Miniprotein binders against Ferredoxin--NADP reductase. Designs and how they scored, part 3

Target 1, 346 residues: Ferredoxin--NADP reductase, of Oenococcus oeni (q04hb6)
Amino acid sequence: MDNEIFDIAIIGAGPAGLFAQFYAGLRELKTALIEATPRIGGQITALYPEKTILDVAGFLGISGRDLVNELKLQTDLVDSKTFLNSEVTNLKKIASHFEIEINHHASFLAKSVIIASGNGSFSPRKIDVPGSSEAEQSGMLTYLLPGLSEVADKDFAVVGGGNTAVDYAVELIDHDCHVSLIHRRDNFRAMESSVTKLKNSRRTNFLTPMKITGLSPKKEKLEIELQSVPDGAVKRVSVDRLIGGFGFTASSRTINQWEEFPEQFNQGFLTNEAQMTSIAGIFAIGDASIYPGKSDLIATAFGEAPTAINQAVNYFDPDRGGPQHSTSLNKKEVFKHDRIKSRYNS

## First folded at step 2 (miniprotein)

Design a16 (from T3 with T4E E19T F20Y T21E V22I K23D E27W E30L K34L L38E)
Fold by ESMFold2-Fast, scan of step 2:
Order: structure tokens, then sequence, then C-alpha cells
Structure a16 (fold): chain B 346 residues (1-346), chain A 93 residues (1-93)
């Protein structure tokens, strides 16, 4: 089918990558945004969704989660392709283009690449019990939320005691799902307001203090074996899916395997004032980039994104003019999202 | 790697040593500038950088580049020596 050639491939759907996607869309570039996980937001979503951010221009104070949501609203205004569950496992230079390998199998071509993957990839901390590998292979055990359209009327179990597990459970009940929350203790190390919301919801069943001791895929359901922490009593529950909410660990191993691997300093890719790396046509922005005088802020990444996009265009199409003042966006489309604000004003 | 940079910083009788590698010569200036920014944070009285190249000819080019970058960064009393494929840059305040 489509041997599509993209103008720009953006690696990583953190704040830098999301804004780069939006700006590339304003320039009407054929853009692919590639994200290894099922969710956007990168480090913000993985590590500090509830943290109040004070140093992003235009916001008096905003949570990490809300910042990612606002960035998503911007990207929804432009025609651009987003590939989730898509790990870039290799970059090769072939003639005038780059070949981007996805999940060790699929590949496509791009005229330029923007690395916006932060300072490394994040891997979920995994459960290790009898049956866990089989459950994961079947898709019945995951470590990230599925697409929001896929959760309605399903029974989920979430295991974990921190913000990751509690946040997953809140998202699921907000999408009319039933959640069994499993934790080895009766208390949670998570935001009190989120825990209170779960306790006040009829959609939440607390299975605490309990440990998972086994997993068995059965037809269309996953059977979870639980053991009471105080007395060792065994209980079994059946759910559509189990989500492990133990948090994430940082890793840089995948990027180090690319055939086109730009020069680095302290885990960042060296870039010049054009955000170009040591490999012509490959750019880096946000925490993935380093240059003299760089301020390590989200706000800095937002300035780097347009620079990288415009310089990528200069690289693959030097005869194309610079950016025009964009009045082409239908501002009416922005107001379609005003309905979402009703959730916060009631 | 085509070039190796070893940085030695002496402060309060202690020596801190860090090693960097780079394959692209065109990016040597930017790498060295970043190294000097890190060094300035420690406010050392003496800085020594040892640069190892694959050839004496490359080492000569790197010596000229390093001297200019140290001068532009505001270092004084800069001494640059070449020993075969190795360049040693010393700067004092």
Amino acid sequence: as target 1 above (346 residues)
Amino acid sequence: SEVEIRVRIEKDGKTIEITYEIDSLEWFKLLLELILEEIKKENPKRVEIEIRAESPELARKLAEIAKRIFEEAGFTEIEVRQEGNTVIVRAEK
C-alpha cells in the first residue's frame, strides 16, 4: 500500500514533539509523529502528571496533565499523522531520505527527522508472577492505558499503590469503566483528591490489602489469583484486562542501536543554532538536544520546535519560502472544544 | 572514535577527570565549547585538556581550534602543546 514519503518524521510525543507536530501542520508539511507508548505526553505523563508547572509562558500555573491536554487540543487543529505504539528501532540514510524502522518490522521514508524523545525512553516496571508473560502476550496484561474508545463497559483491574495506578483508575472510571484496584496495602501514595474520587465512585472496587500471585488467561477474560496480605487467604477475580501501574524506569538502549546516531554530550544530542545534529537532516529539540547556553525548560523546547521545523524545510526544500502569517486555520474549529470546558466549570 | 578529549580540573588538591569522544570533526568546536561551560561552573584555577587524534595532522588542526576556543571563552595564559597525535591545552587564571 502506501510507500508514503513524509516531509518530517518527529520521534517522541512529549511536549516538544507535540508542538513540533502542530507547527509543522501549520506549514502544511506531511508529518508523522511517532510515539513508542499508547499515550502522548512523554515524561510529563509518565513521571509528574500532577505537578504544578510555573515556568510555561501563557499559563499562571498548570498541571502536567492539563498542559499535555492543551497541547493535544492544538495538534487536533492540524492535519497530521500520529503513530502510537510505534517504537523507532532504527534510522538509516538512503540516498536523499531517511528510513525509519518501526517495531523491528515496518518502515517508511522521511526527508528529515526531528528527535524529540527527551533524554531517553521509559519502560514500565513489570509484574513477575506465574502466567504474567502469557497474559502480556495475549494483550490481557498491559502497563499503559488502552485507547479511551476501547474502555467503555469493560471490567479492568489496576494493580499498584502510587500515582500511576491511581491515575489509571481515575481515567478508567471517567470513561464509564468498572475498576478493581489491587494494592498490597490499605493506603495509597498518591494525590489525596484522586484517591477520594475513587473511594466516592460506585465504579471502583478496592481489593486491599492483597497481592497478585498468579494470572490465567481464560477464553475472553483474565483470571487473577489474589492472596490476602494479613492471613494468606486466596481469592480469584475475573476481568477483561489487568493494567500494571508500578511506574516507569528510564532507558537509553534503543536509541544507541540506530545506524544513524548523532553525536552526544551528557545524554543530549549536540545541536547548532538551527537545531541540526551532527547528521545533516536530523534535528533534535527539547531535552533530547544540547547546545551552549541552553536553558533546560519546557518553554525552551517550544521555541526550538519551530526553528527545527523551518530549518528542516530549508534542508530538504531550500527553494520553499519561509513561514507565512497563518490565517488559514479555521478558528471556528477551536470553539468545538469549548464543550470540554464545561467539565471544569460545574 | 576519531577524537578523544580528556579533561582534568584541579580544585582544592583534588583532580576531576572526564573523557569525551567524537567522530565528526565539524562538531569538535561545539563539543569543546560545552566542555568549557561545564568547567567554568567549577571555577578552577587551572584547567588541563588532553586531546587525542588519529594522526599528527589532525592533532595540529585541533590544537589551532582549541586555542581559539579557549581565547574566545576568556581564558588567559593559554599554553598549547602537541606531542605526536596528542594535544595538551593548559589554561590558568
Scores: ipSAE 0.287, ipTM 0.695, lowest interface PAE 3.9, mean pLDDT 82

Design a17 (from T3 with E17R E19V T21D E27Y K34F L38K K41E)
Fold by ESMFold2-Fast, scan of step 2:
Structure a17 (fold): chain B 346 residues (1-346), chain A 93 residues (1-93)
Amino acid sequence: as target 1 above (346 residues)
Amino acid sequence: SEVTIRVRIEKDGKTIRIVFDVKSLEYFKELLEFILEKIKEENPKRVEIEIRAESPELARKLAEIAKRIFEEAGFTEIEVRQEGNTVIVRAEK
């Protein structure tokens, strides 16, 4: 049990949580960042470290891995504690504080809580056709991108119509792979620029509108049975690997067991404009939060983090003023880092 | 700041029940519209909302807003009952 009382406990070390930790540090708040896994970066590290991200302001395209590294460099500038391999197994309200239970054993107190756990635990939405279990066990059907350094000129199939499938296909052609993109419709519910890139690439073959009806692992290739949606005609293609891009099912089961459990809708915690949940003193940001007009973007989470931190301060210390203007914060001692010193302080 | 609106959602077959604890008119319209949009895919036959307000006057105003939103969402049978600070709105297609 930690004997310290924290101002803020942040649950989840994805991009939202990392930026919240950094901003809380700039406000000189005693902060704990709690992460269930052995690694920071959340969904990005687990699922998309190689993905090129185009929609984070201030970066002219950045890989998921590099974005997490940059966020880590920011958090290293501030005095805050990070607890890895630490699952929040219970939240209780005790007088004016929250008791945070870790791994069913340890606990500590915080004046406020920021839920930044994304959608919780993720499991891929799986294909269920004859042969799919055998294909998955052979490694020929996966739901995540493989290591991309040695895959040039290999044949991949990607199945799905959303951002997950389209992003996988883009990443594969950027690494000189050939991609057959399988979808039940001719239209994709994905970023237009990514779809246009795939359409303009000679490395992309569109198998639309088609459904997968069977999978057969062979000696060196996976045979995919396809059925045309309009007329039922059957076609077979052979690829090195099939990647299921149906997205992921969020599981909040561990969180649902908390004694202080905020109200949810569609796997997200309902918040007001202050990022506060149904329980006063508990906030949610990033993909863990839901409110009218929300966009599920990393950039949105970066805006939500300062709001939640500042409103948490208003909750536990209402006489404490708002933050100094951002340029004033830049002049603090913490900004003597070499990169800042060479380009901004000198 | 204290939470202005708290929501609990219950599903009972083809009926969805939503309970609101509301301290002010702010964001109630946007939140209710958002919730109704998200449950559209479940095609509920009936939606029942219970609004618990800080005053009977606030409850009355919230009931008027809710009725209008249900009408705009295509519900044809809308029943409103108020008892003090509590309003129940039942909407059916």
Scores: ipSAE 0.000, ipTM 0.397, lowest interface PAE 11.1, mean pLDDT 82

Design a18 (from T3 with K14E T15V E17T E19Y K34L K41E)
Fold by ESMFold2-Fast, scan of step 2:
Structure a18 (fold): chain B 346 residues (1-346), chain A 93 residues (1-93)
Amino acid sequence: as target 1 above (346 residues)
Amino acid sequence: SEVTIRVRIEKDGEVITIYFTVKSLEEFKELLELILELIKEENPKRVEIEIRAESPELARKLAEIAKRIFEEAGFTEIEVRQEGNTVIVRAEK
């Protein structure tokens, strides 16, 4: 078994969690970032990557996707571990540490925990047609991308019209898969360049405008029944796997099952000015947190992250002292990164 | 390199098993401090630590450190068993 000891475990890889990971890295803390989905960015990536964000300081009109990319660039500068496809299913206090359970298996210990899960864990928006439950139980219908090392020349269907579906399809063709993209309209609410890439690929088959009306698992393949939206004509296709790309909905159900569950008010964890919850050593930031006078902005979460990290250090190592103006990163090492080097010299 | 540790704590007929992986002596010392704190808090009848290391020599060294922690915690009946790269330290009150 693979239990480790971390200084800080951060739950959720949305903007708040990503910035907390970066700042913890600047303080040379051993940090784990734990994300239930296969992708970073939280609600931004799941729900509105194309949305123009106007209220993040330092940016004049940045898309959700570009903001997440900028946050990842910062995170890549520090030594920290990120665990994707990793749902925190239990949190238990053991003496002065917390045991983090991932996907129903005890995984590691942390001296402190930062809850940055937004409005809770993310659950996929599911297909509801005859045969969908059986298809999901068989493993032929999923809502997350499979492991990509051995998928070359496999046949996938992706259903959905937003960025989630289009991004899934792009990732699959980049790994030499064949993709049937199913959507009820001929137009997609997704990045134009991604849609153009799919249209120009011989590995992509557009099944539009069509809706799924039934699923039937067979021994080796999944049969998908499709109905043309304009004329009702029925078509059947056979694939190795169907991936639902409708995005995700926030849910607090998993968190409510934790043995160490902090007090909530209106679905948020109540905190003091140190971002500490009702349980000593557990902090909350971003949309997961609530306190008198809180503003529900990404910019607010960016201020909360350093506060939580610094107060976590005060909790588990009060003699370590506060943050320094200098970082552990040497300027020369920082500017060796290609993108930062380009920006610095422009 | 990695060291795998299993801690079993017996109290009132219940057994709690905790698994750890440590990559440095510093992490191992932090783990022992945690175990000592657990012993003080739970006051268990029996505690067993199973250490699996990359070599028999390393496992033996780590087990000696664990034995000293149990002695400091007030255990008088401490048994050490070794089989290859695995050492088990068992302590009773």
Scores: ipSAE 0.000, ipTM 0.326, lowest interface PAE 15.7, mean pLDDT 80

Design a19 (from T3 with I16Y I18Y E19V T21E K34L L38Y K41E)
Fold by ESMFold2-Fast, scan of step 2:
Structure a19 (fold): chain B 346 residues (1-346), chain A 93 residues (1-93)
Amino acid sequence: as target 1 above (346 residues)
Amino acid sequence: SEVTIRVRIEKDGKTYEYVFEVKSLEEFKELLELILEYIKEENPKRVEIEIRAESPELARKLAEIAKRIFEEAGFTEIEVRQEGNTVIVRAEK
């Protein structure tokens, strides 16, 4: 994380969080979007990227993946920071600001917080092999990236064939780590440019097609037992850490021990119609919020996002006027994207 | 309140086991969709889901949902077995 003070910290990069980030950017607020997983899109990306969505206004049927892509294109029009692989592990009030702790290691300050984390936390998808429980207990098997400031020249293994594993491997080599990428197939279902980057790197070793058959924590290293898929030949490798990159699934909500944890009721954080929680300066939107008469729709979250942003501004800067209602007043954004030019200017 | 789901997938002569906890019907359906995507990617010959719920009635209802999803995915041999609060759904092809 940067050592900056933000106007707004948004927790969760699902559709609600992405739209809140975009709207905050239109208001020129200094905004951080914080996402625990390596990918934006929340439940849509994790659970149903190919599902056709019929109840988002303005789209005549759109896949989950395409909806997330459209939201990303909007956020790219504004100045805002996105922090992936960043779990909010504590939230604390310090004077007039909130201290947001990331991954038990880093922290930064924000004047207000928007909780947009959905119905619950995501749990990593796990493989169960002999020794995996012991490896996880020792911290040698994890499902999220470690703090990247001290990992240069360390040896990591990443297992998985999708975007999660490939993105982890790219991030690690960009921080001068050596990565053994393990996958049961020779082909990856991930962004082609990322896979090409890994293939062109001297820091990447491809262990494909191979499966993990056992894990043995040793004093300083994790020993991984691998089996070749074609012929069953056994190979052992030794690494500092193994990272499972199989993606995430929705699981039982784990109650965070945040020092500033707003009141929960039934399915989420209790809010009023202004999206305000029980703690002044903390707001909740989308599926993370609950209030009488709420509809759990993506479209509802899109309306909640501007309300929460505007109320957050009123909280930390009450003398600032409300936003101007005409989109034409933000003409500087109109010409930043070729899609807008081709549709309306050509 | 909480339901434990254990998924076993047989592929290349090895068995992979995953354990999940869900607390709502919505989470259960989302988990099954994720499992279905994994199955499509891995193309296993056998998949077994063990559902442990607080009541036999709830376990049976969740098993019927799982069976329907596996049928839609193209599995033709689906067996459901119940022992008290635990139901096992086995699909193969």
Scores: ipSAE 0.000, ipTM 0.078, lowest interface PAE 26.3, mean pLDDT 79

Design a2 (from T3 with R6T E17T F20Y T21V E27L K34Y K41E)
Fold by ESMFold2-Fast, scan of step 2:
Structure a2 (fold): chain B 346 residues (1-346), chain A 93 residues (1-93)
Amino acid sequence: as target 1 above (346 residues)
Amino acid sequence: SEVTITVRIEKDGKTITIEYVVKSLELFKELLEYILELIKEENPKRVEIEIRAESPELARKLAEIAKRIFEEAGFTEIEVRQEGNTVIVRAEK
């Protein structure tokens, strides 16, 4: 990370950032995609994965989750690095490069920056116990609800005492899941009607007052080690997934004191038609950007991404030129995906 | 000081819940404007915001800000309930 120089760093893994990552890969640029949360998809994954989206060209109607999955399939066709759980805490200019600080600790260099962070960023409040990093990397520990269409009869554990945890548990039992609700106290600081619903459900098992002391991913299940708060007795449970329900810490552009912070207008970064901000080499796309005549649509962001990538190349390597009219990946990469392969083998 | 905001959005018979922890009044206002934009995009029939603050006076002040934002978003049926440091603002179309 420290000795690696990227051509482009993209901040935010919402639809705009994902498509920018894909297009940068088509141009064979060394690209880093940086996302503060543990999952890609931005607002779509967080708020409306099941929403039917009608205003993305090329789809009759597509759920938010399926749209993010399609974007991920495109990014998987290109060589690019994705850094999850990575908040950009500072951005500064060093000679011809930008230094990007992650989580107040790590940093790396990029020749250009694309801001695709939407209308703000939110980081989940995380559990920190032995095995938690491995559990999160395996997908067995998450901080957001999974897709609800295929979770019936699965075993979930939810940890937390606030509205986030209680509401997650309610949603899961409403989708025929079994939920073990873990909290260090017998009392919840959550809406009373929701807690009552959980108490009246045979699908809810209350593991209170207990705290999590360890996580161990096994082949298909996650083992959770619990310790009773009153007497220290240890108990182990096995679940399909653990969901941390501690809520999110909000971060806005106004509290981030980036040394290179571009000019804003009406809460967006002001750009010209090249998607370039007030700082040369820093671009903004999607809901993070604003310019005269802008439409706040996913489809608009998809058009802005290639413009920003191509203009970033013009900024750091003006002699490289523009993309070819016929865009293709290396032949091997183009044919690696089953859908593309079937098209060209038939 | 710390404020916890829980937003519940009802769409297609399902409720989506997001909880935020906000550490300043300025960030609270920005977060509400962000939430308002999401509400305008989703066009839900019902939205609930639960605010938990460090004092009843602060909770009431934050609830008034939330109520005004819902009014600006076009909600006509807005209910505000307070119990100590917790305030619930419900809005329907």
Scores: ipSAE 0.000, ipTM 0.287, lowest interface PAE 15.6, mean pLDDT 79

Design a21 (from T3 with R6E R8E K14E E17T T21V K23E K29E K34L L38Y K40E K41E)
Fold by ESMFold2-Fast, scan of step 2:
Structure a21 (fold): chain B 346 residues (1-346), chain A 93 residues (1-93)
Amino acid sequence: as target 1 above (346 residues)
Amino acid sequence: SEVTIEVEIEKDGETITIEFVVESLEEFEELLELILEYIEEENPKRVEIEIRAESPELARKLAEIAKRIFEEAGFTEIEVRQEGNTVIVRAEK
């Protein structure tokens, strides 16, 4: 990253951070969203992308994945920068600005900081065999379910022996996919009814006991090399996509090593009613924040985001005043979006 | 230094399994507290975690930490079983 000066740096691309980015954009603020992992969505994407969320206002019921996708569509309406694979390794105050260090070697300046890092970072456990990096780069190896509306009659392989893999396989056959379930043992440590459902389905092929020994992307398919655990016999299968269902790995955190580290209580950053932490100019929202009467809901974080953004502006530019309750986006740009155009032009 | 944790949560006959790898005792304690927050939201009657460590001594330490955290979370019936490098902690309300 270069040494550009941002109005606001937002740390963490979970739902709180994504909405803060969107609202900052509506206020025409130069904003950076910084995410340590390779993808947005925070814990929703890492732990429960398929969970139906019932307590977000404006949605009758929405999967975690769809909620993250809707938040991304909002952020795409505003001029803002998102930095993935970017861990904030130090936060330092220099005169009237904050220096944000990324991955121990790059830095940039911001007039204010919003901590939206949630209460943890999780990433999927990955396959490490010849060809796995190429397969992942091509999109043929993933660790989360794809969008389920476009997968009917496609061939998937799922590898893993726990509930993560079994639940992925069940979801895929329920959406008319064909699934090859790969596991190094003949038994699964998963809910018996789910395993029985897979065994009774004509859409499931059990490749057990087998382990993956290689992956090779071909023109339209991924070739998977399998080795029988008992006798070492080699088998090859071709699928549209391989999904790793091994669960999740916690990533290391460096936030407590920051030179400017705000006061905490019960692992959250203490804030006042302005969402400001113990350090002037540093704010916290969502699960990263704590204050008397806080509710730990996504909906609460959505209310905290505009408060933090508006108070950050008050901190670094007190003469600017409050929001005008209108978008900074050109109306022509807004009406070019297909969903908005179809909604309001007919 | 590397510890594998498998968590199984049972509620209404359904089981959710999540597997984690951590690199330190501090990460382990932090992760287990996050898992317990999730568990509290789901309000399960039973929770089982399987901890796989590099040594029996480390496994024993991790089991003590897990037991303490479950006790602080209000679980009253806690069983800890160790076999070599593997510890299983079962907790009930």
Scores: ipSAE 0.000, ipTM 0.158, lowest interface PAE 19.5, mean pLDDT 77

Design a22 (from T3 with R6E R8T K14E T15Y I18V E19Y F20W K34I K41E)
Fold by ESMFold2-Fast, scan of step 2:
Structure a22 (fold): chain B 346 residues (1-346), chain A 93 residues (1-93)
Amino acid sequence: as target 1 above (346 residues)
Amino acid sequence: SEVTIEVTIEKDGEYIEVYWTVKSLEEFKELLEIILELIKEENPKRVEIEIRAESPELARKLAEIAKRIFEEAGFTEIEVRQEGNTVIVRAEK
């Protein structure tokens, strides 16, 4: 944007991008973080800022909002630039550099690119049964957790078999709700500790294997019609709210819009174990990346970020040595933050 | 005609879940070929694909295509189950 040449351009300011920016700064790389929206945090800020996250190492439960805030505090310790309201509309290779086009008009150069854009914009996967549109319009069917301060003793149904549904159910019972968990199979494809917690809770009622066949909003409650799989026996339950937990569809991902566009698999950029895409000098991390055996966890993205940064350095400066361990680095810049200053000097 | 596809690959006790939205029959076929390459690389004994379509008729057609592709890839035990607009294809070897 100002004719500056960066060592690394990171696309997307979700948790993966923020940690990549921090780690790049620890390696003293001239780094640009580029975010299409006016805010950092990606999906966390947009979809579940109040959700309690249990599977990020080093935190004994942390809200999405607080996790983003902690990541921002780390990035503030390092010298790097963040560009908000800046959509990457083209990537082009020019000699030994990449030209990164912003908002169809401005551009700048970087020696390497890290794609950390997540899955782009998300829309929830929706229930499609008789009465579902009316239930959603009434507010009795939602796809995100409600505000959790006033939900104690309310009766929720959650439908779905993956991490989204199981996480919703766990959060609700942790806030003293009663949860009927509906799934068409008798097994859940979700974190084992979360499923075990639900099975051990007296606040959880498992309605499996069952499918929803109809929804009927009544005055103050939603009536859910359920059908047993496979025998077809019908059951009706009444709840305050139904939450659909089928996950989210990544429908706004850019396809073939960039001049340098890496190969995709399952809407993610295909990478190897070095986080390298099909295009030399372009890497992908977090939910933007896909490879055999990948786990879609924030914690996984945090491990991918240093790998991608170090491999990017190997690409544009192969004679540069590997990173010093963080404990061996000059800590002067790290101690600028008030929290660290207090610990260091006290 | 937006179609949602959820694939579950079981390897040992772990699950790899991937999901897509495709807008055409051609995209669906391309996607299945990519899924087959991932399956071959991971070498799982069982794979389950859940296909959600805009209609039961479309779901049936997509399931038939998936079944044929898995048969061509060497899977010997393929089960197809339909639940309204959703079809589940389970393949074993």
Scores: ipSAE 0.000, ipTM 0.234, lowest interface PAE 16.4, mean pLDDT 78

Design a23 (from T3 with K11E K14T T15I E17Y E19T T21W K34E K41E)
Fold by ESMFold2-Fast, scan of step 2:
Structure a23 (fold): chain B 346 residues (1-346), chain A 93 residues (1-93)
Amino acid sequence: as target 1 above (346 residues)
Amino acid sequence: SEVTIRVRIEEDGTIIYITFWVKSLEEFKELLEEILELIKEENPKRVEIEIRAESPELARKLAEIAKRIFEEAGFTEIEVRQEGNTVIVRAEK
């Protein structure tokens, strides 16, 4: 066993976990950030790196990739350790500390734990029609947006009626693609402004109310068989790619195997106003947490992170006191980065 | 969003958690139709549902109807409880 003891172990390197790591570093806490995948950024990196995010304060439209890059730059200013390819396979309480088991063999101790794992593992909800497996294997059916630098003038079909499908279609037309939007109903349960933008675009063809009944990969194109919902009429269209926009399924299987497993409701760990779960010393933030009035926004997670860190300190070192006012802190070392010294022309 | 869905994959099957935000019985029925297709596709062992209504009276009406609706969807073990404006349903196959 490792004899080193961390003050805080943060599980999950999505935006919540990255900001928590940064803030913990500003408080000079010995932190470990643990991420099961080989990449930071969580759902953002995996699902929508190219999506323009509009609801993070301080940014007038930023891509998921750029947001993760900015969070990484903040984290690089502080002394903290990141473990990638590291799945937390068990969490056990030992006296006043927690033993965090990694990949079923390594372990270390922490005085407190912050769960920032989002909804756990994720996978796209998939279409199941004749030919769908072959289409996915060929790369002609995907569930994520492609690299947007190489898609101009290509013909895409997007299938789905929710925000995922509508957001995909908007992003594609903004990159000069032609999009056939397929949905079994004439209305969409998505952000109204996005639907209006698609209706006003000459690059969007609405194939509604239609359902997909088959897929046939050809040498260079995907043939999609569609059936009209009202009258059963069959239509076939040919596209470069089909993107399924049915949303995503989260898996929490690994987390459910922990010896210390906090109470959950609706797949989130229940917390109080201190971000503390049902288990003293274990906190949850971001999409992994739930409490009355919670909003599932990145911006909300950024507010939760400092609260959880400060309350964790109160838990394992109650005599330390709260953080000093931010403008009074000596940050000479952390502000050596050239970008912080520069000003943006307004 | 009028509906929030979370899916958990357990060792012995899938559990689906659904939260509805509804202003009327008619709105609930519309949202439910879409969700029943998801439930059939995922074939979960259990569904846990929270229905947030505009009023306790609407919640009471939804609670009375919820059990029948999930019985018709093929669930055999159905528990319904009401907490103020919220209806909590647990349905198992």
Scores: ipSAE 0.000, ipTM 0.237, lowest interface PAE 13.4, mean pLDDT 80

